# VH-VL binders against Acid phosphatase 1 (APS1), part 13

Target 1, 240 residues: Acid phosphatase 1 (APS1), of Solanum lycopersicum (Tomato) (Lycopersicon esculentum) (p27061)
Amino acid sequence: TENLNSHVFPRPLIIEYPEKQLRDELKCTTWRFVVETNNLSPWKTIPEECADYVKEYMVGPGYKMEIDRVSDEAGEYAKSVDLGDDGRDVWIFDVDETLLSNLPYYSDHRYGLEVFDDVEFDKWVENGTAPALGSSLKLYQEVLKLGFKVFLLTGRSERHRSVTVENLMNAGFHDWHKLILRGSDDHGKTATTYKSERRNAMVEEGFRIVGNSGDQWSDLLGSSMSYRSFKLPNPMYYIL
Key: E = the ipSAE of ESMFold2; O = the ipSAE of OpenDDE; V2 = 0.75 times the mean of E and O plus 0.25 times the DockQ between their complexes.

## First folded at step 8 (VH-VL; framework fv_cixutumumab)

Design p3 (from cF with heavy chain S30K Y102W; at its last look DockQ between E and O 0.42; V2 from the best seeds 0.00; counts 0 for: pae E 14.0 > 2)
Fold by OpenDDE, look of step 8:
Structure p3 (fold): chain C 240 residues (1-240), chain A 122 residues (1-122), chain B 108 residues (1-108)
Amino acid sequence: as target 1 above (240 residues)
Amino acid sequence: EVQLVQSGAEVKKPGSSVKVSCKASGGTFKSYAISWVRQAPGQGLEWMGGIIPIFGTANYAQKFQGRVTITADKSTSTAYMELSSLRSEDTAVYYCARVSGWDYGTYPFDYWGKGTTVTVSS
Amino acid sequence: SSELTQDPAVSVALGQTVRITCQGDSLRSYYASWYQQKPGQAPILVIYGKNNRPSGIPDRFSGSSSGNTASLTITGAQAEDEADYYCNSRDSSGNHVVFGGGTKLTVL
């Protein structure tokens, strides 16, 4: 039994900030909270006043600690599951901001402050140089070792399959069961609908979705939801 | 190979209770649900309820709600079905079945016990 | 609770194709599984999901779905296929499992 109340956090030292800066920090912290808890939707860009906050979060220790914490919890959960004897237990991973980090791209595009540019992002994707999220790679390897079948379910286009595969492999990801990208028939679908349909298909094939890791709620919500889902933080953008 | 071994035949009086056991072997227990299905002589299959052993949560068909209790012992990989206030209409073969997932309403019953005959006679 | 309905009996000539259909509103939303039962024996899973066969089930068994129906098809019926066939799925509420009434298949 998890004792969620086992830790008493000491009160942090009060640091004095300029009033405006403090207000902005609180505003942006609150904004990030409601965003990550799926209490604010939809949104296209981060608030202007939160540009520095989001940047500092993404490149600072906060993002890494949260990724680590989520991945660690996912790993513990994975270890706690007695897998079936039929090899049908599945773990789903998203790719962007889940296994691979696009932070190098977003560092040049103001960390979500700019309206998303499909062309520029495609160019980035085509470079195939996105680095791995370390904690995710660890989790990925752990679930494989445990005997899970790994499905990669990404919103990327089928036309980018080769470069995505190469990027994943170069980043250290191997031995996935299936990589699923958007095909021509998926055009116009929301991510929620698209990914739900793909999960439905998995269930129809007899797989059990035991775990699901993604940075977007659209990765996790909808039909054929996993028994447990793990939401990685991403305050840079929101995919419906 | 996965096997479900059920307890032996029972003869009961009306108004009494019967408890049937189902022991799983040859595979994992926690990753699956166990369902109980009965079949009266010359009749079809009837779902009674199921349990997810790892959680201990059971669901029951409305017909049997309040009269059936399904439990599981993870340490012995054994599921139980207890039916109370027995009637002549409860005379049937009772099967336990492993469900290939947590959702026993979606996933198939892939392994079955051989059944336990329960006879309710006056 | 919602019901699944099956024809009580169907016949097929040896080597011919037969389709057993299960009908119910819940089948619009939920998957069906099919079970074969011979006299004095426990049911055996033969088809589940979209069209999945467990190990040991001959490839002449196949499954399909359309609208509020699910179907089991035996292509090239053999004498040993004579049995009762049951479908099951969730009911309309999604909270319970329901079986069809069963179909007795006779191989002529």
Scores: ipSAE 0.034, ipTM 0.632, lowest interface PAE 3.8, mean pLDDT 91
Fold by ESMFold2, look of step 8:
Structure p3 (fold): chain C 240 residues (1-240), chain A 122 residues (1-122), chain B 108 residues (1-108)
Amino acid sequence: as target 1 above (240 residues)
Amino acid sequence: EVQLVQSGAEVKKPGSSVKVSCKASGGTFKSYAISWVRQAPGQGLEWMGGIIPIFGTANYAQKFQGRVTITADKSTSTAYMELSSLRSEDTAVYYCARVSGWDYGTYPFDYWGKGTTVTVSS
Amino acid sequence: SSELTQDPAVSVALGQTVRITCQGDSLRSYYASWYQQKPGQAPILVIYGKNNRPSGIPDRFSGSSSGNTASLTITGAQAEDEADYYCNSRDSSGNHVVFGGGTKLTVL
């Protein structure tokens, strides 16, 4: 039987981080993970203690890196698809926080800490100045070039059709095949119901929903779901 | 024109297995779902399951779970359905059908094979 | 024991209108597709979605939905319309496919 010799090694210098600071940082990171995996009950505002975290995520590199990764993955998927020759393969995009950023509006409303104000938001929409999400514009252009039909399916009201078209075109989006907004018959529907019914109509018309890009799970879940869905991060608000 | 060509009739003993093939021609195979539907003599249509060939994802009706295996070979544009532990009540015509999309619950079955008769007898 | 219920048989006089129904709770949420099957032949798709006809299907075939019921209507029935008709849709879980029991249409 053998005895292993021991050696005295210098004790490593333990790099200590403030325990409270680490827990506070992880609290909001884990909250955002739970938000993005659709594991919270419906909510109206971000947690007060995470207001600074959400701001830094949205204006810093984190948000940009994540939306870029989602759009890159969607682009690789789109290139892998063997399209039919009938022109009926569709990619669906939501508009708000998917193609157009409302971050300028939300930067004035504490990045989701304030309860949503539809009057003030409508004033912002009516300016028609929301910038493109750059990686979404890249994906948009790529799926068009690959031969997909592109349908824009938004929870915006039909009364905002003209300003939405103007904003999209100024932001660099051209040549979509349909733009679908909420009509009068959509009053009182949840976004999930509204988006599902419009997807049902697409399938009824003979279209195949191949990809779907959106920032809310209500954009992606429900009936007539796309074969692949691509969820862009958005911790600033929740839509049922 | 899209066509689905199925393998020929089979006679099997109880307790054995059968594997039916379905080769697609004249269209896109890997991007469309394939469903399997059977019909016993004098009976209605019964969905067994389906597969999405590009991903190899199969889904089975609860009645057949554990006895049916559905696979696809993209390189030969061929789907397969294997039913094990055969019983006399498995005597039926077995159809493959192409789904007009990637979700066999959402899209219709737009092209059907001619069927493969499987007879299970001692 | 099908989640989609069809009458086993219906009759129509030549040139008249007939409606074949398919009932199930899942039809409140999902459309049905309709298939025609003649003796000794594979089924063919005749109606899908709300009211879409594939190419080659006569315009006397139409579909409709109300509540938990989908209907296939044949206006001006012809002798060649004599067949079995099946509906299908998603089951109640939304994850699988189910067929109705089929309706034998006799054209008198």
Scores: ipSAE 0.005, ipTM 0.474, lowest interface PAE 14.0, mean pLDDT 88
ESMFold2 (binder alone), look of step 8: mean pLDDT 90; pTM 0.938

Design p4 (from cF with heavy chain I54F T106Y; at its last look DockQ between E and O 0.01; V2 from the best seeds 0.00; counts 0 for: pae E 5.2 > 2, placed apart)
Fold by OpenDDE, look of step 8:
Structure p4 (fold): chain C 240 residues (1-240), chain A 122 residues (1-122), chain B 108 residues (1-108)
Amino acid sequence: as target 1 above (240 residues)
Amino acid sequence: EVQLVQSGAEVKKPGSSVKVSCKASGGTFSSYAISWVRQAPGQGLEWMGGIIPFFGTANYAQKFQGRVTITADKSTSTAYMELSSLRSEDTAVYYCARVSGYDYGYYPFDYWGKGTTVTVSS
Amino acid sequence: SSELTQDPAVSVALGQTVRITCQGDSLRSYYASWYQQKPGQAPILVIYGKNNRPSGIPDRFSGSSSGNTASLTITGAQAEDEADYYCNSRDSSGNHVVFGGGTKLTVL
């Protein structure tokens, strides 16, 4: 690799922005970077000064482009794998901000600036109207077609199983092998612990977790980690 | 049905090398690992190392590190184990086994070759 | 490296139950697999994971684990079950595989 001296390159023409806005943009971009790379943890709400940034990101082309990139890479990986003969190759999907988008909810709740309200979110979940993330749906269908067993592993409560199933189906998701929600015994556990335990159970049953897609690091990290994991962006909230 | 066909018996001199092959058929190759296990006469099973063809990386038991090389050819669904600097103690039946496993967990050896007898004698 | 230990020999009366145990520190973190080997033959996987039985393995074979031990249980031993049984698992690092010393099972 050539050591390129950055000083020999001319500085690009930069559009002038108000200094405060530019700094805020940079701060928020940096914040999002460290959040998505799991270098900032834990955090409860997005920074106040990043409210507009997060909104613009989530509803703009950036979020979509990143989701598409991650999904495309996941798809290529999935296609590259020669599945086993025993039908035990598994792809895990999270649900929230992975298969289903809760942006309609968060649009009314300042995209993570507000402290999470369980009651209001439950009401939203109970509507069963969360739209699909298009690229995730594509990936989902692709991995099914390839022969993966699809496990849906969500932090949602078991009491919301019916509405979650209905929402998923209405959004175009079908033929999952198993949908796993939090039971009574899972209450109080961190997402990392909960999901690790569930993955461990899959392994105990003899499954190979080949792929794992989620928007939270708690979806991906812990025990029985996937052969390869795919982190979808989500700068709105952090689940430990 | 998955089958692992190993190369034939070998008779080697001390200091030489042996390369045993293991061809998989009747199933996929890349999604599984191939492990090599040997068994000296009247002794137990000893893991030598393994490879996941999909990733192309091999792991070796510390005892054999630097003396064993495990490779895989995905195009021919064949794994190889080469053991160098042979000594009399390397006289054993060498098995290849398909390994169905998971990362950070244990890989069960679900299919085995019939073994290759390697005899090292002066 | 971590080791797995087995009793070198056990016996069981025909139709009775026998448990073969494997012990090692790595078993606290990893499951064991069990293999049956008869003279002149390659090993055969009989139990792996929590209690998974491959196709073709009789249901009299079962697996369990506790602490730093894993066990293979044969409920209703048959004459054909006479063989050497090996446990294996990952070592403590998770990067290597280790076998137990093997247990010779005699059916009386």
Scores: ipSAE 0.139, ipTM 0.674, lowest interface PAE 2.6, mean pLDDT 92
Fold by ESMFold2, look of step 8:
Structure p4 (fold): chain C 240 residues (1-240), chain A 122 residues (1-122), chain B 108 residues (1-108)
Amino acid sequence: as target 1 above (240 residues)
Amino acid sequence: EVQLVQSGAEVKKPGSSVKVSCKASGGTFSSYAISWVRQAPGQGLEWMGGIIPFFGTANYAQKFQGRVTITADKSTSTAYMELSSLRSEDTAVYYCARVSGYDYGYYPFDYWGKGTTVTVSS
Amino acid sequence: SSELTQDPAVSVALGQTVRITCQGDSLRSYYASWYQQKPGQAPILVIYGKNNRPSGIPDRFSGSSSGNTASLTITGAQAEDEADYYCNSRDSSGNHVVFGGGTKLTVL
């Protein structure tokens, strides 16, 4: 046999599912694939038949392994970059489902089966108790130590600046160079438009957007895109 | 504020096992990780592993892989560390400590239990 | 041998400045945290991140880092600062926690 971290079986283990259960599992893994590859029409709730699948993915090893892999790939990229000596190389992070997890909120709201309720979500945000996503915290520290400027670009409102700062600091995020929230002039903009306009301002100011970590394609696409983008999985909700 | 209350001192014989508890109060137990750190007499701090109760996932230092089991009971807000096949060199103070968020310890362990003394002797 | 190296002991005259160092390859990518431990007590966090001080820690404690080295500096050392000091960080893989061997600070 081998060390304790290896399994050797004398014959292959094949687990056969009932035919209906296999088809339902494939439907939901297929659905998540098209969600994460940005191939689905805008949507407001997860498919009802995938509710158990999404819950099991989010609270089990699947979600964690995938967010860890994305952030590890981002860390390898960050180490490969030759930074300029002018302090103008930037890594952008989204906040929700990128640095801070709203899983405690979504565990009480059926992991995306309920239509989004901005009043109830604001109450959750105002508690300031969202936990860090550990692999994102790891990446955050790595890019800071490598010498990137770190900009946090979030769709949260400026009225929540104080609680967002408190939550980020208590969750272990310190020393960012800018925290950008939606101002009053950003009312009614899609996230794609809002984030693009803020990235345009960064480039106009002379920054190079080298990396960008976000859970939504609206964090990553649009104008003034980063040299590399890192999409964290999030099948619970979609933001246009 | 977060408080971590550990179980009492234990005297064990070689070859047995010990299970130390760490009950958390304050804050949401599912929002942070619990790590275990030991300190033998006259020695430094040594990370053993930790658990993220929300995911039910544990991670272990290589030195302790195969001898340590770390678990959590969310209903009682309690983490457990069990060390098997005890030897005299396992005599130490065993601390539990908290990290906010879904990480085992990237940076500060900001809340520590008072420690549980485990003595392994014949 | 640990991945983080600290000098075993250092002394400082009362009121003087002392620096305690922590060195390791993983510190090129990660910050260290610093803990104070007095005899018979649990460790207390004193510095984390680049130079962040928890509430209740005197401002004579500061942190810095450069390359593979993190440092804890105590300016104007007081008698109550006499303790063991540990650094910790991630290991080289980034997936586990490591502690330095500790530095005993004696205040003369």
Scores: ipSAE 0.264, ipTM 0.698, lowest interface PAE 5.2, mean pLDDT 88
ESMFold2 (binder alone), look of step 8: mean pLDDT 90; pTM 0.938

Design p5 (from cF with heavy chain D103L T106R, light chain G94D; at its last look DockQ between E and O 0.67; V2 from the best seeds 0.00; counts 0 for: pae E 9.5 > 2)
Fold by ESMFold2, look of step 8:
Structure p5 (fold): chain C 240 residues (1-240), chain A 122 residues (1-122), chain B 108 residues (1-108)
Amino acid sequence: as target 1 above (240 residues)
Amino acid sequence: EVQLVQSGAEVKKPGSSVKVSCKASGGTFSSYAISWVRQAPGQGLEWMGGIIPIFGTANYAQKFQGRVTITADKSTSTAYMELSSLRSEDTAVYYCARVSGYLYGRYPFDYWGKGTTVTVSS
Amino acid sequence: SSELTQDPAVSVALGQTVRITCQGDSLRSYYASWYQQKPGQAPILVIYGKNNRPSGIPDRFSGSSSGNTASLTITGAQAEDEADYYCNSRDSSDNHVVFGGGTKLTVL
């Protein structure tokens, strides 16, 4: 290895950050913070000036580190809870961007820069090949082992039940207690309304919603909220 | 089976304070709310407030805000209710009850203590 | 308004059916829970949610709701059912509770 000091050569190399690049990086980091804290809603696409930032966040270590941290904290909470003896303590998981990653789809659609295309997304869903989010699978297995009932509550349509079940099982998810999809009566509802109504039904059935993991605030907010909610990062899209 | 054991009857003078205990046994404690409900002689049930022990978060009915303090000790599975500035109309039986979840208005009170009689007289 | 209104008293002949009602605006969106209290005793939960009965509560107890009204029904009333009955539900928020004024059930 070479010493940066030289007897007759130029001064040592200094690493410099362009001032504009630093300001632009901070701009996108602060935008993501505003998105993830639910202070910028509703929105349809990521800002064009942040497209490279979102791509690098999603494919690099940042996204993984953040989902790992959220899932690890959820696991510690789950271990701290004393469950009842009636089998009515529930952990709710969303599916898309919570258990299954649609990053392969979004990598072909500029990571959220394109306006959502439900026809093309349905084709992707119908392939049944979305991979698991690894730390979510770990959390999923842990809450089952601890004795929680696991309910999957998704905005996917009932018409996709079979492929969703196949995808979940191939991705390593087994033994959920209930998989809840949008039925015909849920057409036109916001995700917040839909998810709230299904949680209301769980509470009326006597279930205690102890934990809830989701990537959208619409998964977590509304009526019959869980005792603790765990928001996974997702800057690629927003669901009302 | 869950049991809630309350402290014994108390006779108090106007202007003093009372602290009632409620020890839970035979079930989960930390993640379920404990509510306090009072009943004056010949009257109905009146919710005073409650606590969620795992977070130490207390909620109070507006009528009692500022006079009541509700606390919990997770290590002994015991909740406490302290009512200050007592007056004769505070003469009542004070019940603790376990809420079968963490939302007092959405989950039933599934186990009740036997009550603690507090008599306020000069 | 989260006020819950109950009739102060109702009577039923032994072996007959009685309905005890609880009315309030909160009950349009939320279910009531029902508690039985015998003289000198703590309340006990008898019905919660739409029509859930805790273990040990006889099948003659049932619940229903419609509009702003929740109802507790006792079919085949027994002498031991003579008690005060209270409903409760959500007050202004999920973290606040209101009780009805209570209904004294007399079994003739």
Scores: ipSAE 0.006, ipTM 0.555, lowest interface PAE 10.5, mean pLDDT 89
Fold by OpenDDE, look of step 8:
Structure p5 (fold): chain C 240 residues (1-240), chain A 122 residues (1-122), chain B 108 residues (1-108)
Amino acid sequence: as target 1 above (240 residues)
Amino acid sequence: EVQLVQSGAEVKKPGSSVKVSCKASGGTFSSYAISWVRQAPGQGLEWMGGIIPIFGTANYAQKFQGRVTITADKSTSTAYMELSSLRSEDTAVYYCARVSGYLYGRYPFDYWGKGTTVTVSS
Amino acid sequence: SSELTQDPAVSVALGQTVRITCQGDSLRSYYASWYQQKPGQAPILVIYGKNNRPSGIPDRFSGSSSGNTASLTITGAQAEDEADYYCNSRDSSDNHVVFGGGTKLTVL
């Protein structure tokens, strides 16, 4: 697999900050770098001093620009692939922070500074109002048009299938081949293990995992890795 | 329908080389891997190696490392297997087969050529 | 490298069920593919993955796995099923394939 998310962007405004703020910014930028390059693992919450940084990143142009860049590169890759005749070429998408944005939730929970609350998050999920990541939707539609079979592989529970489907459809996502959620037998498994097993099953069914888009390394790593993987940024939380 | 057409029978002297071709039609050549499998008279199937045309990378069975070369021409949808330093034990029917993926041993060989008979005799 | 072992020969009465088994360490991790070969012909894929049957293959062919074994089952053997059957799978090395020694099936 190949990761194309190692882009450096200009930071012209940092010279306007006081020295302390600049240092904090550098610390947090460095932290985000090692997080996104999978050089820091595991971690539970974002650093306290990076709360504002992560917020500004997630709601500012940086996050959008990186998402757009990753999606654009993924799209170019998708177009470059000669699909097989058997319809077995697959593109996998994660859901959370990949197709759907949970920023509305995390905006109320300090963008990863707080310890994850399963109950509150479930309530959010059950609302079914998560917006689409625009560039991901574009990529999603593109890979469908190209003839890929789209698999949605999410860590969400099977009990949330209906609301997840509804949310995805309302957000503009249609015509996936299969949506995979965690069943009862998947409880207790790490995301890496869970998703690896699901990818293994796809391979054993004869599918070729050509592309894989996810915001977590646990979406991409393990067994039956994609021919090429695309890591979307997510400095808010880490899923093992 | 996908078809793999192999080159004709070969008769070779010991120490020489043979190059067998496998032309694919009826499908997308670059989307699949091509494997070479041989079968000596009265014996079983033996995997020799394969190539992924889209990447241009070839893998070889350890037994044939250094003696076999597998290549592919995407422009002609043709794969080649060249075996050098031929010996009598290399007398066999050589098959090319399409692999429905890029992970050998994880994907089946779903289409086969009719085989090329290579006879090595002094 | 890993190896796959098969019984060299098995027999089945017409209309009866027969199971051909492949054994090897790699089968603990990977499914096998099964190929039918008749004299003078190229092999034909009959079963792959968990239990996938290619188009054109009769539904009397099925696949299963258990432990370090994979099995091809023919439920209701027909005369035309008489052939050699080979399993293959991944060996201990990445991107390598290993075949079983083959099983000659005789239909009585």
Scores: ipSAE 0.062, ipTM 0.645, lowest interface PAE 4.0, mean pLDDT 91
ESMFold2 (binder alone), look of step 8: mean pLDDT 89; pTM 0.930
ESMFold2, look of step 9: ipSAE 0.006; ipTM 0.572
ESMFold2 (binder alone), look of step 9: mean pLDDT 90; pTM 0.932
OpenDDE, look of step 9: ipSAE 0.024; ipTM 0.617

